# Ledger of designs, part 29: VH-VL binders against Rho guanine nucleotide exchange factor 33 (ARHGEF33)

Target 1, 176 residues: Rho guanine nucleotide exchange factor 33 (ARHGEF33), of Homo sapiens (Human) (a8mvx0r265to440)
Amino acid sequence: KRQTVALELLESERKYVINISLILKIKATFQGSDGKRNSKERSLFPGSLRYLVQQHLDLLHALQERVLKWPRQGVLGDLFLKLTNDENNFLDYYVAYLRDLPECISLVHVVVLKEGDEEIKSDIYTLFFHIVQRIPEYLIHLQNVLKFTEQEHPDYYLLLVCVQRLRVFISHYTLL
Key: E = the ipSAE of ESMFold2; O = the ipSAE of OpenDDE; V2 = 0.75 times the mean of E and O plus 0.25 times the DockQ between their complexes.

## First folded at step 21 (VH-VL; framework fv_roledumab)

Design v6 (from u1 with light chain A50D; at its last look DockQ between E and O 0.82; V2 from the best seeds 0.84)
Fold by ESMFold2, look of step 21:
Structure v6 (fold): chain C 176 residues (1-176), chain A 122 residues (1-122), chain B 107 residues (1-107)
Amino acid sequence: as target 1 above (176 residues)
Amino acid sequence: QVQLVESGGGVVQPGRSLRLSCTASGFTFSYYWMHWVRQAPAKGLEWVADISYDGRYKYYADSVKGRFTFSRDNSQDTLYLQLNSLRPEDTAVYYCARDSFYETGDDAFDIWGQGTMVTVSS
Amino acid sequence: AIRMTQSPSSFSASTGDRVTITCRASQGIRNYVAWYQQKSGKAPKFLIYDASTLQSGVPSRFSGSGSGTDFTLTINSLQSEDFATYYCQQYYSYPYTFGQGTRVEIT
């Protein structure tokens, strides 16, 4: 029941983080001193990208420890509470990512078209989209965990706060 | 115990081919980008190639592009490097190495094999 | 390709010495630098990433610093097991490149 849904969250995060590791490698193909490309190509990727990827990876590591060593009344809400806390700049970096993204998409369209590699262009767009969608996906996962969490469970209040924070964020920034 | 073991090195004439293998154990192979790095005798390290966790993306150093082909079999936890059109300057110890991204978020090399020697001479 | 130039190429030192090795990149590479130690006949050992972050299990006498183009590896109070060749490596852009190495020898 509850452990099963928590495991699904962990595996979803694992696949997500591993998949988005591609974007940092692709970014590295556009950086370099020996290339004919100018400094303009270096703005192809949002400035907050590496920070966000690191935050997602840190969450993955925390989830692995918590879910794989699932105690009798496993708790997840504290992990997401720390992530969404006002003192943590995670959501602020997500806002910065969203603000940078339209320009990045436009530049990728122009640069990759000139390179003639349609496959890499499609992959870049897909990866950009996956990062945009991850916050709404967290909301869905946490709602599922909350669904199987009794009101007296130590995780109930923590999850409720996290869900509300994510709902507010999504509504405010219209993440679709 | 986390381990990488290379094999398939040997002595070959210029223009010939070899296939190197690297077998992984003690970690979930399919989570990691993997690399080949080589070292000519009494010389420094040279990055050769990498491959994505799923095998779809492959990048090569210019010195080997078009001649070497990197692949992986995640069902066997094994990497392969096909070395074609070998030249004397390809003579080196070839290491497989694990990308540290999953551990650190940085694309350094946190686990190395012991290496396999490739010698290209007449 | 980004050239990584180490200095010095080699030097002799005694146990207890403070040792610094420098690495210069041919362009700005932010903090995307790793350091490795290699002993004769063995594979490199991962020491430092992100220019200054020690890998788990690496002795605290090792430290890294720098950003942009100039980076240093420092060994405080050199130990007998620290005599080896040290390499810097950038992972900012493809192709990934190493410095030529710095050999630390016993006097």
Scores: ipSAE 0.804, ipTM 0.898, lowest interface PAE 0.9, mean pLDDT 89
Fold by OpenDDE, look of step 21:
Structure v6 (fold): chain C 176 residues (1-176), chain A 122 residues (1-122), chain B 107 residues (1-107)
Amino acid sequence: as target 1 above (176 residues)
Amino acid sequence: QVQLVESGGGVVQPGRSLRLSCTASGFTFSYYWMHWVRQAPAKGLEWVADISYDGRYKYYADSVKGRFTFSRDNSQDTLYLQLNSLRPEDTAVYYCARDSFYETGDDAFDIWGQGTMVTVSS
Amino acid sequence: AIRMTQSPSSFSASTGDRVTITCRASQGIRNYVAWYQQKSGKAPKFLIYDASTLQSGVPSRFSGSGSGTDFTLTINSLQSEDFATYYCQQYYSYPYTFGQGTRVEIT
């Protein structure tokens, strides 16, 4: 069952990363030769967005390697420890993302509404939301993996620490 | 092995239509954005269009907008480019290419087909 | 559309030479640049992305640099198989655009 929940995490990450690829494409449509659009683009999308997407992709590749080549004792906790540690800027960039998000939402509303493309607007909001919810989703997935991990397993304490870190992080931000 | 194979090219008169196909193999097709890039004889490369992994989003170069239609069938691992109202300036080798995002995080072209030649002449 | 101005259009070089190709963007595009190699009658080959990251399987003699508007592809110690046409490409904004190409010929 531990492998099963690990696979669920992998598939979730794959779906997530593929979906959020759209936001970069949409962003690219606003970065055209119009100097005005460029300035607006910086405001329409959080500055940390590209970095976060890359980090998720890197995580996906790492997860893919670990889960699809699942050894006798598959370990995932180290990947998330690295992601959530103080030496890594991942969570800091998420904080930056959350801080920028309200203004971006407001600007998207104004700019995209003027262009009359409600579908794109909806998609942007959906994608913004998915990024916000991804940290809580990681918590859920890691808890599920932990549930099926024995105390003697090398991943047990790694997962515990990750879960704790994510809980603390989530508790500090109301948007999560 | 990862591979893309184009087909459907040929010689047609101006105003006519062609349908190009690109068949993918060796990778999970539905994970990737896909592109068409064309190259006129003895000229450089020109991006034509891309399509999202699920086919919901399509972007076109201005030179082909309104005339070309990009589509995909993920169940068949196949891309399609419907070329309508063809013009002499559309004469080119047409390449299908895989978007590198899933691999690199960048929207470059990491895998290319061999190309199929489209000639538009009166 | 963002213009990618590639230079030179062509030049001759010898095996062992250090070769440099430049690409200038009409506006700032950060590091969203890729480089390709195309041999005669063949499809382009992916070399570099993110301006300076070498694609897996590409020889280390290839390198890319630059950010903003000016980008460079360098071939350290040109090999016989490197004689080809090279293209830069931006993926910063739609439409994606290529440089005009640089043909590297054998002296």
Scores: ipSAE 0.887, ipTM 0.942, lowest interface PAE 0.5, mean pLDDT 93
ESMFold2 (binder alone), look of step 21: mean pLDDT 94; pTM 0.955

## First folded at step 22 (VH-VL; framework fv_roledumab)

Design w1 (from j4 with light chain S93D; at its last look DockQ between E and O 0.81; V2 from the best seeds 0.81)
Fold by ESMFold2, look of step 22:
Structure w1 (fold): chain C 176 residues (1-176), chain A 122 residues (1-122), chain B 107 residues (1-107)
Amino acid sequence: as target 1 above (176 residues)
Amino acid sequence: QVQLVESGGGVVQPGRSLRLSCTASGFTFSYYWMHWVRQAPAKGLEWVADISYDGRYKYYADSVKGRFTFSRDNSQDTLYLQLNSLRPEDTAVYYCARDSFYETGDDAFDIWGQGTMVTVSS
Amino acid sequence: AIRMTQSPSSFSASTGDRVTITCRASQDIDNYVAWYQQKSGKAPKFLIYAASTLQSGVPSRFSGSGSGTDFTLTINSLQSEDFATYYCQQYYDYPYTFGQGTRVEIT
């Protein structure tokens, strides 16, 4: 059931996007305008975060359009080809996110310790790492869609290319 | 047909309480952060509070912190704002508003209710 | 809290006029600005987000610009339905804040 697996991908993306909306709200709780703050204090969050969130949201909207109005030959591979092509900055911003993250974690640890609220701290870390894990999760979902895609289907070779691109990306970066 | 409908406004004396409700329809309520925004008579807009899509996170303006409590019931597509220890300066039309993040990626307010009037006076 | 200061507080205009409303933030807020239109006795209507992105269904005579601290809303050819109060709003930091409003009145 190819449509069923596509629906699972859509719901996974929906839950992912909704959950990461919280990270932008948490970022907004930090006051950046008092007389003792400087621009380094706003670097508690990776600079590429807003761009990545927008890209994930755009993917969600595209999946909703394709999957909820599932045509006779539903195609998904073009959406992920667009996301992962070398003229789209998504994977480059993802790399920037991964490189910024260790310092961001360290700064959050220092700032949040004063409050003593372990639940807020664990939520921030969970959200940071969920973004790290989303590319590997896409690979798993696309492999599952490909499993139920016949070779003559228009999506077959699109999905093969997408899977290969994601595997190459993951193999190049240790956090993935 | 996306809409928000507030209710529960009224005239009360200072120190009393009210409970405002906002019922959502035409969209999947549990995907969205929601807000309360108020407007005193002949004055501008003031953000009051928001609540996460799942109800776990709540943020309040300093002017209402400790007195107002925001909650949601996703099984009934309904928001609640408990207004305790009301003061004359709380007199306003109270709007519920939908956070636009799911639609736009930005935390603006894309859908507003018609508002419910709260008057706090002797 | 981030203050949003609108100017002017009100002004009179005629149908067909080009009107410009400005909004200044008390600190750099990137482009985290929305604009709303409110007619008397009605709820606000969402016009613009991210300083310059027009919401679907909003007439193209509306435009927004700016980043950092200075933002503008422009109506290029004022229509009779555009007489209203306009608010800017920042969503960069909590608490979210609005400008005090700009009332556009018929001459």
Scores: ipSAE 0.762, ipTM 0.883, lowest interface PAE 1.1, mean pLDDT 88
Fold by OpenDDE, look of step 22:
Structure w1 (fold): chain C 176 residues (1-176), chain A 122 residues (1-122), chain B 107 residues (1-107)
Amino acid sequence: as target 1 above (176 residues)
Amino acid sequence: QVQLVESGGGVVQPGRSLRLSCTASGFTFSYYWMHWVRQAPAKGLEWVADISYDGRYKYYADSVKGRFTFSRDNSQDTLYLQLNSLRPEDTAVYYCARDSFYETGDDAFDIWGQGTMVTVSS
Amino acid sequence: AIRMTQSPSSFSASTGDRVTITCRASQDIDNYVAWYQQKSGKAPKFLIYAASTLQSGVPSRFSGSGSGTDFTLTINSLQSEDFATYYCQQYYDYPYTFGQGTRVEIT
């Protein structure tokens, strides 16, 4: 059961990362050769996005390796401790993302309306939302893994710390 | 082994059509954006088109818009490029390439096929 | 479209030489640049992405630098297998575009 929920976490991250690839492509599409487009494009997407995407990708690869080697090493907590610790800027960039997102949404709305592509608009909003919800989703997944982790398991306390850290973080931000 | 194999190239007259295929192996095809890049004889590389992992999004170079159609079948790990209204300037080796995003986080081309030659001549 | 201008178009070098190829973008493209190596009759090979990150498996003698509009590929101590055509590519904006290529020939 523990392996199953770990696999669910992996698949969730995979799907998430693959979907996020779309937002970068859309971003590129809105980037124009004219200086005006560049200025607008920078405003359409949070500056923290690229960093966050890279961190998620790195996490995905790490998760994949751990899950594939599950019988040998079924530990996940250390990955998330690293991701969310004070030495890592992931949560700081996440906060930056949240801060910038309202303005980005507003600008996207204006630009897409002018171009008349509602499908793209919908996709962008969906992707923005998925990024916002990713931290809460991590909490859910880690709680599920912890639920099936024995106290004697080396991952138990790691997961506990991660869960607590994420809970505290989420409690400080209303957008989550 | 990660591999891309193009097929379908040949010699055709102007105005004719050709369908290129690219078969992927050694990786999960549906995780990746895919590209076509072409190279005219003794010339440089030219990006032609890309397609999203699910086929929902397609982007084309202006030089091929309205004439070329990009598609993919994830169940068969195959990419397709339908070449319509071919012109002499379309003569090139056509490469299938994998987008590197899933691997690197950047939209470069990390895996290339061997290419298939398309010649358009009267 | 963003133009990528490489310089020089071609040059001769010897094994052991330090080789530098430059690529200039028509606008600021941050670090969204990749470099490829293409040998005669072969498909391009992926070398560098994000302007300066070496692709896994590529020899450390290859390096990339630059941001904004000016980018450089450097081969520290050219090897016999390095004689080829090199291309820069931007993926900052659609359409993706390549430089015209730089052919490195043996002296």
Scores: ipSAE 0.863, ipTM 0.934, lowest interface PAE 0.6, mean pLDDT 92
ESMFold2 (binder alone), look of step 22: mean pLDDT 95; pTM 0.960

Design w2 (from j4 with light chain Y92W; at its last look DockQ between E and O 0.77; V2 from the best seeds 0.82)
Fold by OpenDDE, look of step 22:
Structure w2 (fold): chain C 176 residues (1-176), chain A 122 residues (1-122), chain B 107 residues (1-107)
Amino acid sequence: as target 1 above (176 residues)
Amino acid sequence: QVQLVESGGGVVQPGRSLRLSCTASGFTFSYYWMHWVRQAPAKGLEWVADISYDGRYKYYADSVKGRFTFSRDNSQDTLYLQLNSLRPEDTAVYYCARDSFYETGDDAFDIWGQGTMVTVSS
Amino acid sequence: AIRMTQSPSSFSASTGDRVTITCRASQDIDNYVAWYQQKSGKAPKFLIYAASTLQSGVPSRFSGSGSGTDFTLTINSLQSEDFATYYCQQYWSYPYTFGQGTRVEIT
């Protein structure tokens, strides 16, 4: 059961990362060939986006490796502990993303409504939302893994710390 | 082994059509955006088109818009490029390329096929 | 479309030389630049992405630098297998575009 929920986490992350790749493509679509467009378009997407995407991708690869080697090494807590610790800027960039997102949405709304196709219009806000909800989703997944982790398991306390950290973080931000 | 193999190239007259295929192996095809890049004889590289991992999004170069159609079959790990209304200037080696995003986080081209030659001549 | 202008178009060099190829973008594209190597009759090979990150498996003698509009590919000590045509590419915006290429020939 623990392996099953770990696999669910992996697949969730994979789906998430593949989906958010679309944001970058959409960004590339609206970035104009002229300097004026470029400056405006930089404001259409949060500056923290690229960093966040890279961190998620790195996490995905790490998760994949752990899950594939599950019988030998079924530990996940260290990955998330590293991701969310004070030495890592992930949560700071996440906060930056949240801060910038409202303005970006407003600008995207204007530009996409004018120039975007129906598919882009439909997907872009959903994609922005997926990024916002990813931290809460991590909490859910980690709680599920913890539920099936024995106290004697090396991952137990790691997961506990991560869960607590994420809970505290989420409690400080109303958008989550 | 990660590999892309193009096929379907040939010699055709202007105005005719051709269908190119690219078969992927050694990786999960459905995780990746895919591209076509072409190279005219003794010329540089030209991006032609890309398609999203699920085939929902397609982008084309202006030089081929309205004439070329991009598609993919993830169940068969195959990419397709339908070339319609071919012109002499479409003569080129056509490469299938994998988007590197899933690997690097950047939208470069990390895997290339060997290419298939398309010649359009009267 | 964003124009990528490489310089020079071609030049001759010897093994052991330090080689520098420049690519200039028609506008600021941050670090959204990749470099490729293409040998005669072969498909391009992926070398560098994000302007300065070396692709896995590529020799360390290759390096990339730059941000904004000016980018550089450097081969610290040219090897016999490095004689080829090199291309820069931007993926900042659609359509993706390549430089015209730089052919590195043997002296």
Scores: ipSAE 0.898, ipTM 0.946, lowest interface PAE 0.5, mean pLDDT 93
Fold by ESMFold2, look of step 22:
Structure w2 (fold): chain C 176 residues (1-176), chain A 122 residues (1-122), chain B 107 residues (1-107)
Amino acid sequence: as target 1 above (176 residues)
Amino acid sequence: QVQLVESGGGVVQPGRSLRLSCTASGFTFSYYWMHWVRQAPAKGLEWVADISYDGRYKYYADSVKGRFTFSRDNSQDTLYLQLNSLRPEDTAVYYCARDSFYETGDDAFDIWGQGTMVTVSS
Amino acid sequence: AIRMTQSPSSFSASTGDRVTITCRASQDIDNYVAWYQQKSGKAPKFLIYAASTLQSGVPSRFSGSGSGTDFTLTINSLQSEDFATYYCQQYWSYPYTFGQGTRVEIT
């Protein structure tokens, strides 16, 4: 049961990472011979985006190593504990993403209207929102793993800490 | 073993068409953006086109836009490049290449095929 | 389109030499640069991404540096297998573009 839920988390992360690769490609369609418009830099995409994408990719690779070679008492809480640790800046960059996003949405709206491509507009908004929702999705996945983890299992307390950290983060920053 | 194998190259007259194929093996094809890159004889490399992991997005170099069509069949792990209205300047070795994003987080080209030669001459 | 200009176009060197190849972008591309090695009759081989990150399995004598518009590939002690043509490539903006290549030849 734990393995099934862990495989669902791995597949969810794989689909997420593959899907967000599109946002970097879309960004590349807007970058060109003139990257500056005025005295202030206007960015269509949050500055933390590349860092977050890399962190999600690193998590995916770690999950693949752990979950595909799943031992009989497989542990994955340590991966998320590292990701959510006070000394790791992943969540700090996520906060920066959330703060930058409203202006980025406004700028994308203006630029896309000028070019008239409705499909790209819809995809950009969907991708931006998916990144916003990924931390809440992690919470749900980890709660499901914890549900099938008995108290004496080596993963139990690691998962408890991770779940609590994600709950605190979500409660403080779900203004979006 | 991770590999890409191109086929379908040949000698054709200007204005004619050709279809290139690239077959992938040793990795999960549907996770990756894929590219075509060409190299004219004794010249440098020129990016031609790419296609998203699901085939939904396609981007083309200006030199081929409107004449070349990129597609993929994820059930057969195969890429296709339809070359229409061929010109002498399209003469090149055509490589398919894997986007490295899933491996590195960056959109470089980490795996290349051996190439297939396209010659456009009278 | 972003123009990538490599220098020199060709270069004669001896085993053991330190070789530096320069790549200049026509605009700021941050560190979105890759380097490739190509031997005659072969497909390019991926060496470096993100301007300075060495691909797995690439010898440590290879290094890359730069950010913005100016990038370098350095081979610290040239080996006999390093005689090849080297290309830089930007992936900052569509269309992706390569430098024109630098051929490193034996003296």
Scores: ipSAE 0.778, ipTM 0.886, lowest interface PAE 1.0, mean pLDDT 88
ESMFold2 (binder alone), look of step 22: mean pLDDT 95; pTM 0.961

Design w3 (from k1 with light chain Q27E; at its last look DockQ between E and O 0.73; V2 from the best seeds 0.83)
Fold by ESMFold2, look of step 22:
Structure w3 (fold): chain C 176 residues (1-176), chain A 122 residues (1-122), chain B 107 residues (1-107)
Amino acid sequence: as target 1 above (176 residues)
Amino acid sequence: QVQLVESGGGVVQPGRSLRLSCTASGFTFSYYWMHWVRQAPAKGLEWVADISYDGRYKYYADSVKGRFTFSRDNSQDTLYLQLNSLRPEDTAVYYCARDSFYETGDDAFDIWGQGTMVTVSS
Amino acid sequence: AIRMTQSPSSFSASTGDRVTITCRASEGISNYVAWYQQKSGKAPKFLIYAASTLQSGVPSRFSGSGSGTDFTLTINSLQSEDFATYYCQQYYSYPYTFGQGTRVEIT
């Protein structure tokens, strides 16, 4: 039931984090004076990228510990409440990512097209999009966990707050 | 126990080929980028190549590009490095190494094999 | 390729000494630096990543610092098991590169 949906969230996060490890490697091919480009082209990637990837990885590790251990009344809401907390810069870094992304896409288009590497260009765009879509995907996952969480469960109101925060965030930034 | 074990080293003549293997155990192999790093006798470490967790992406040092081919088989938890057109300067101990990203978020090398010796001489 | 230059190439030291090894990158690499220890006939051992973060299980007498181009590995009170060769390595840019090594020997 609830544990099964939590396991689906864990596996989704694992697949996501492993997949986006590629974007840091691709970034490294554009860095350095002997890379594919000079130092000016090192700005092809959003400045918040490394921070966001680390936050997603930290969440993965926390989910692994929580979900695989899964206590009698397993709680997930605290992990996402911490992630969406005003004191945590995670969502602020996502806003910075979204703000930087149009220029990064424009530069990647120009730079990669000149090199003629269409497969790399497609993968960069796909990875950029994955990061954009991960917040909406978290909302869907948490709504599914909430669906199988009874009202007296300690996780119920934590999840409700998290869902509300993510919904508000998505509303403001998917229209931009 | 997390472990990497290289094999396939030996003594070969210049211009010949050799295939190295690295078998992983004690961790989920398909989560990690993997690397080859070599060390010539009485010399320092030189990064040779890496390969993505799914085998799609491969990067090579300029000194081996076009001559070496990196591959992996995730169903057997095994890496392969095909060494073609070998030169005396390729003489080294070859280590496979695990990328630490999944553990740390940084692309350092957290697990190393014991190495296999390749000697290229006439 | 980004060149990593270590200093010194070797030196002798006694147990209890404070040991400092430096590593200079040929261009700015932020904190994308790792340090490794290698004993004769053995594979390298991972010590530090992100210039200053100690890997789990590494003794607290080891520390790293630096950002940009100048990096330092410090062993606060050298122990008998610390006599080895130390390498810095950058993972900022392909190809990844190592320093030439610093050999720490018993006096």
Scores: ipSAE 0.830, ipTM 0.908, lowest interface PAE 0.7, mean pLDDT 89
Fold by OpenDDE, look of step 22:
Structure w3 (fold): chain C 176 residues (1-176), chain A 122 residues (1-122), chain B 107 residues (1-107)
Amino acid sequence: as target 1 above (176 residues)
Amino acid sequence: QVQLVESGGGVVQPGRSLRLSCTASGFTFSYYWMHWVRQAPAKGLEWVADISYDGRYKYYADSVKGRFTFSRDNSQDTLYLQLNSLRPEDTAVYYCARDSFYETGDDAFDIWGQGTMVTVSS
Amino acid sequence: AIRMTQSPSSFSASTGDRVTITCRASEGISNYVAWYQQKSGKAPKFLIYAASTLQSGVPSRFSGSGSGTDFTLTINSLQSEDFATYYCQQYYSYPYTFGQGTRVEIT
C-alpha cells in the first residue's frame, strides 16, 4: 500500500511536469521578435517560472529513481525536506510566483485571449492554477504516504517533518 | 536504447504530396514534444514544426504553414509529417527530433533520427 | 523570427587548438541557446543547452558561455573527432531558429 501511494505521487508529478511544459511553449509563442513582445512576455509570465519548472523536473527524476528502487530504498521524505528547506530557494520562488501571478493573469487576459489560439485560451489559466495548487497536492500525497508508514520506518520522521513544514507554509499563504 | 527512425522520403514532382514517418523506441514517447527539422543540401538546419506530447498543440514554420501537417500516434510511438504542395525549396533531409524538456528542462533537441531525404524536382 | 548569426562561417584548425565559435542573437534571448555538432552525412548531435550546460556524455573539452545576445562555444583542445559543423540554436521564441553553422576543418 505504501508503494502504491508512492507510485501515485510519482505519476502525479509526471503528469504535472508534462503539463507545465506547455507553459514554456506558450511563453515561447508570445515572446516576439520585436521589443514590444519581449516586454509583454516578461509581464505575462512570472519570473520565477523557469526556476520552479526546473525544480519540479529535478524532483520528478529523483522520485522516479526512488520509486524504481523502492525495494532497496523506499524513502521519499528526504527529497521533500531538501526541496522545502531554508537552504533551498524553491519555496521563496513559489512565493514570488504567487505574488506575480495576479498581474500576469490580468495581462494574459488582455493579450493571450485576444491573440492566442483556442487551445491556449482554454489551457493557460488551468496551467497557472496547477502550479499554485502543487504545494497543497504535495501535502496530500505525503500525508497519504505517511499514513502507510510505520513509526519505525526510516521515512516516518522525514515525512512527518515535511508534512508539518508544508502545513505551516500553506497556513501563511491563503492562495494555496 | 533511445532511437528515432525516419521513413517515407523520396523523389517527387512539384505540387505532389509525401508522408513522412518517425518511429520512436527506447523511451516513453507520450512524455515528449517532438520536432521536425530539415536540412537542404549543403545548407544549414531549419526548424519545421513541433507537436505537443498529446498532439493538441502544433507549431509550424512560416515556410511550411498551410502545406505541411504534423500528427502523432502515441499508441504506435510514431510521428507523422504530411507534406502537401511540395516545392523545390522543400528538398532536404528531414530529421525527427525529440524535445529535451523532459530530460533537461530546456526545449532543445537531444535525440535525432538519421533523417530521410525528400527531393522535389521536375 | 530571431536571427542567430554565427561567426566565422568556416575556419581551419589543428588538433590541440583552442577553438571558439560565436553566435549572436538578433535580440535578447537570455540563456535559451543550444549547440549541436554535425559531422558530414550524419544527424546533428546535442552538445550544450541553456547556453552553458553540457549534455550528458559530451566531453568536458566542450563548453558554452553567454547570455542575452552573445554566445560562445569553446573547444579547449581540439581532437581529431571534433572536425565538424557546429550550429547554435535558440528556443527562446517561435519559430525556433539555428545559426548558419560553422565548419571546423583540419589544417
Scores: ipSAE 0.892, ipTM 0.944, lowest interface PAE 0.5, mean pLDDT 93
ESMFold2 (binder alone), look of step 22: mean pLDDT 94; pTM 0.959

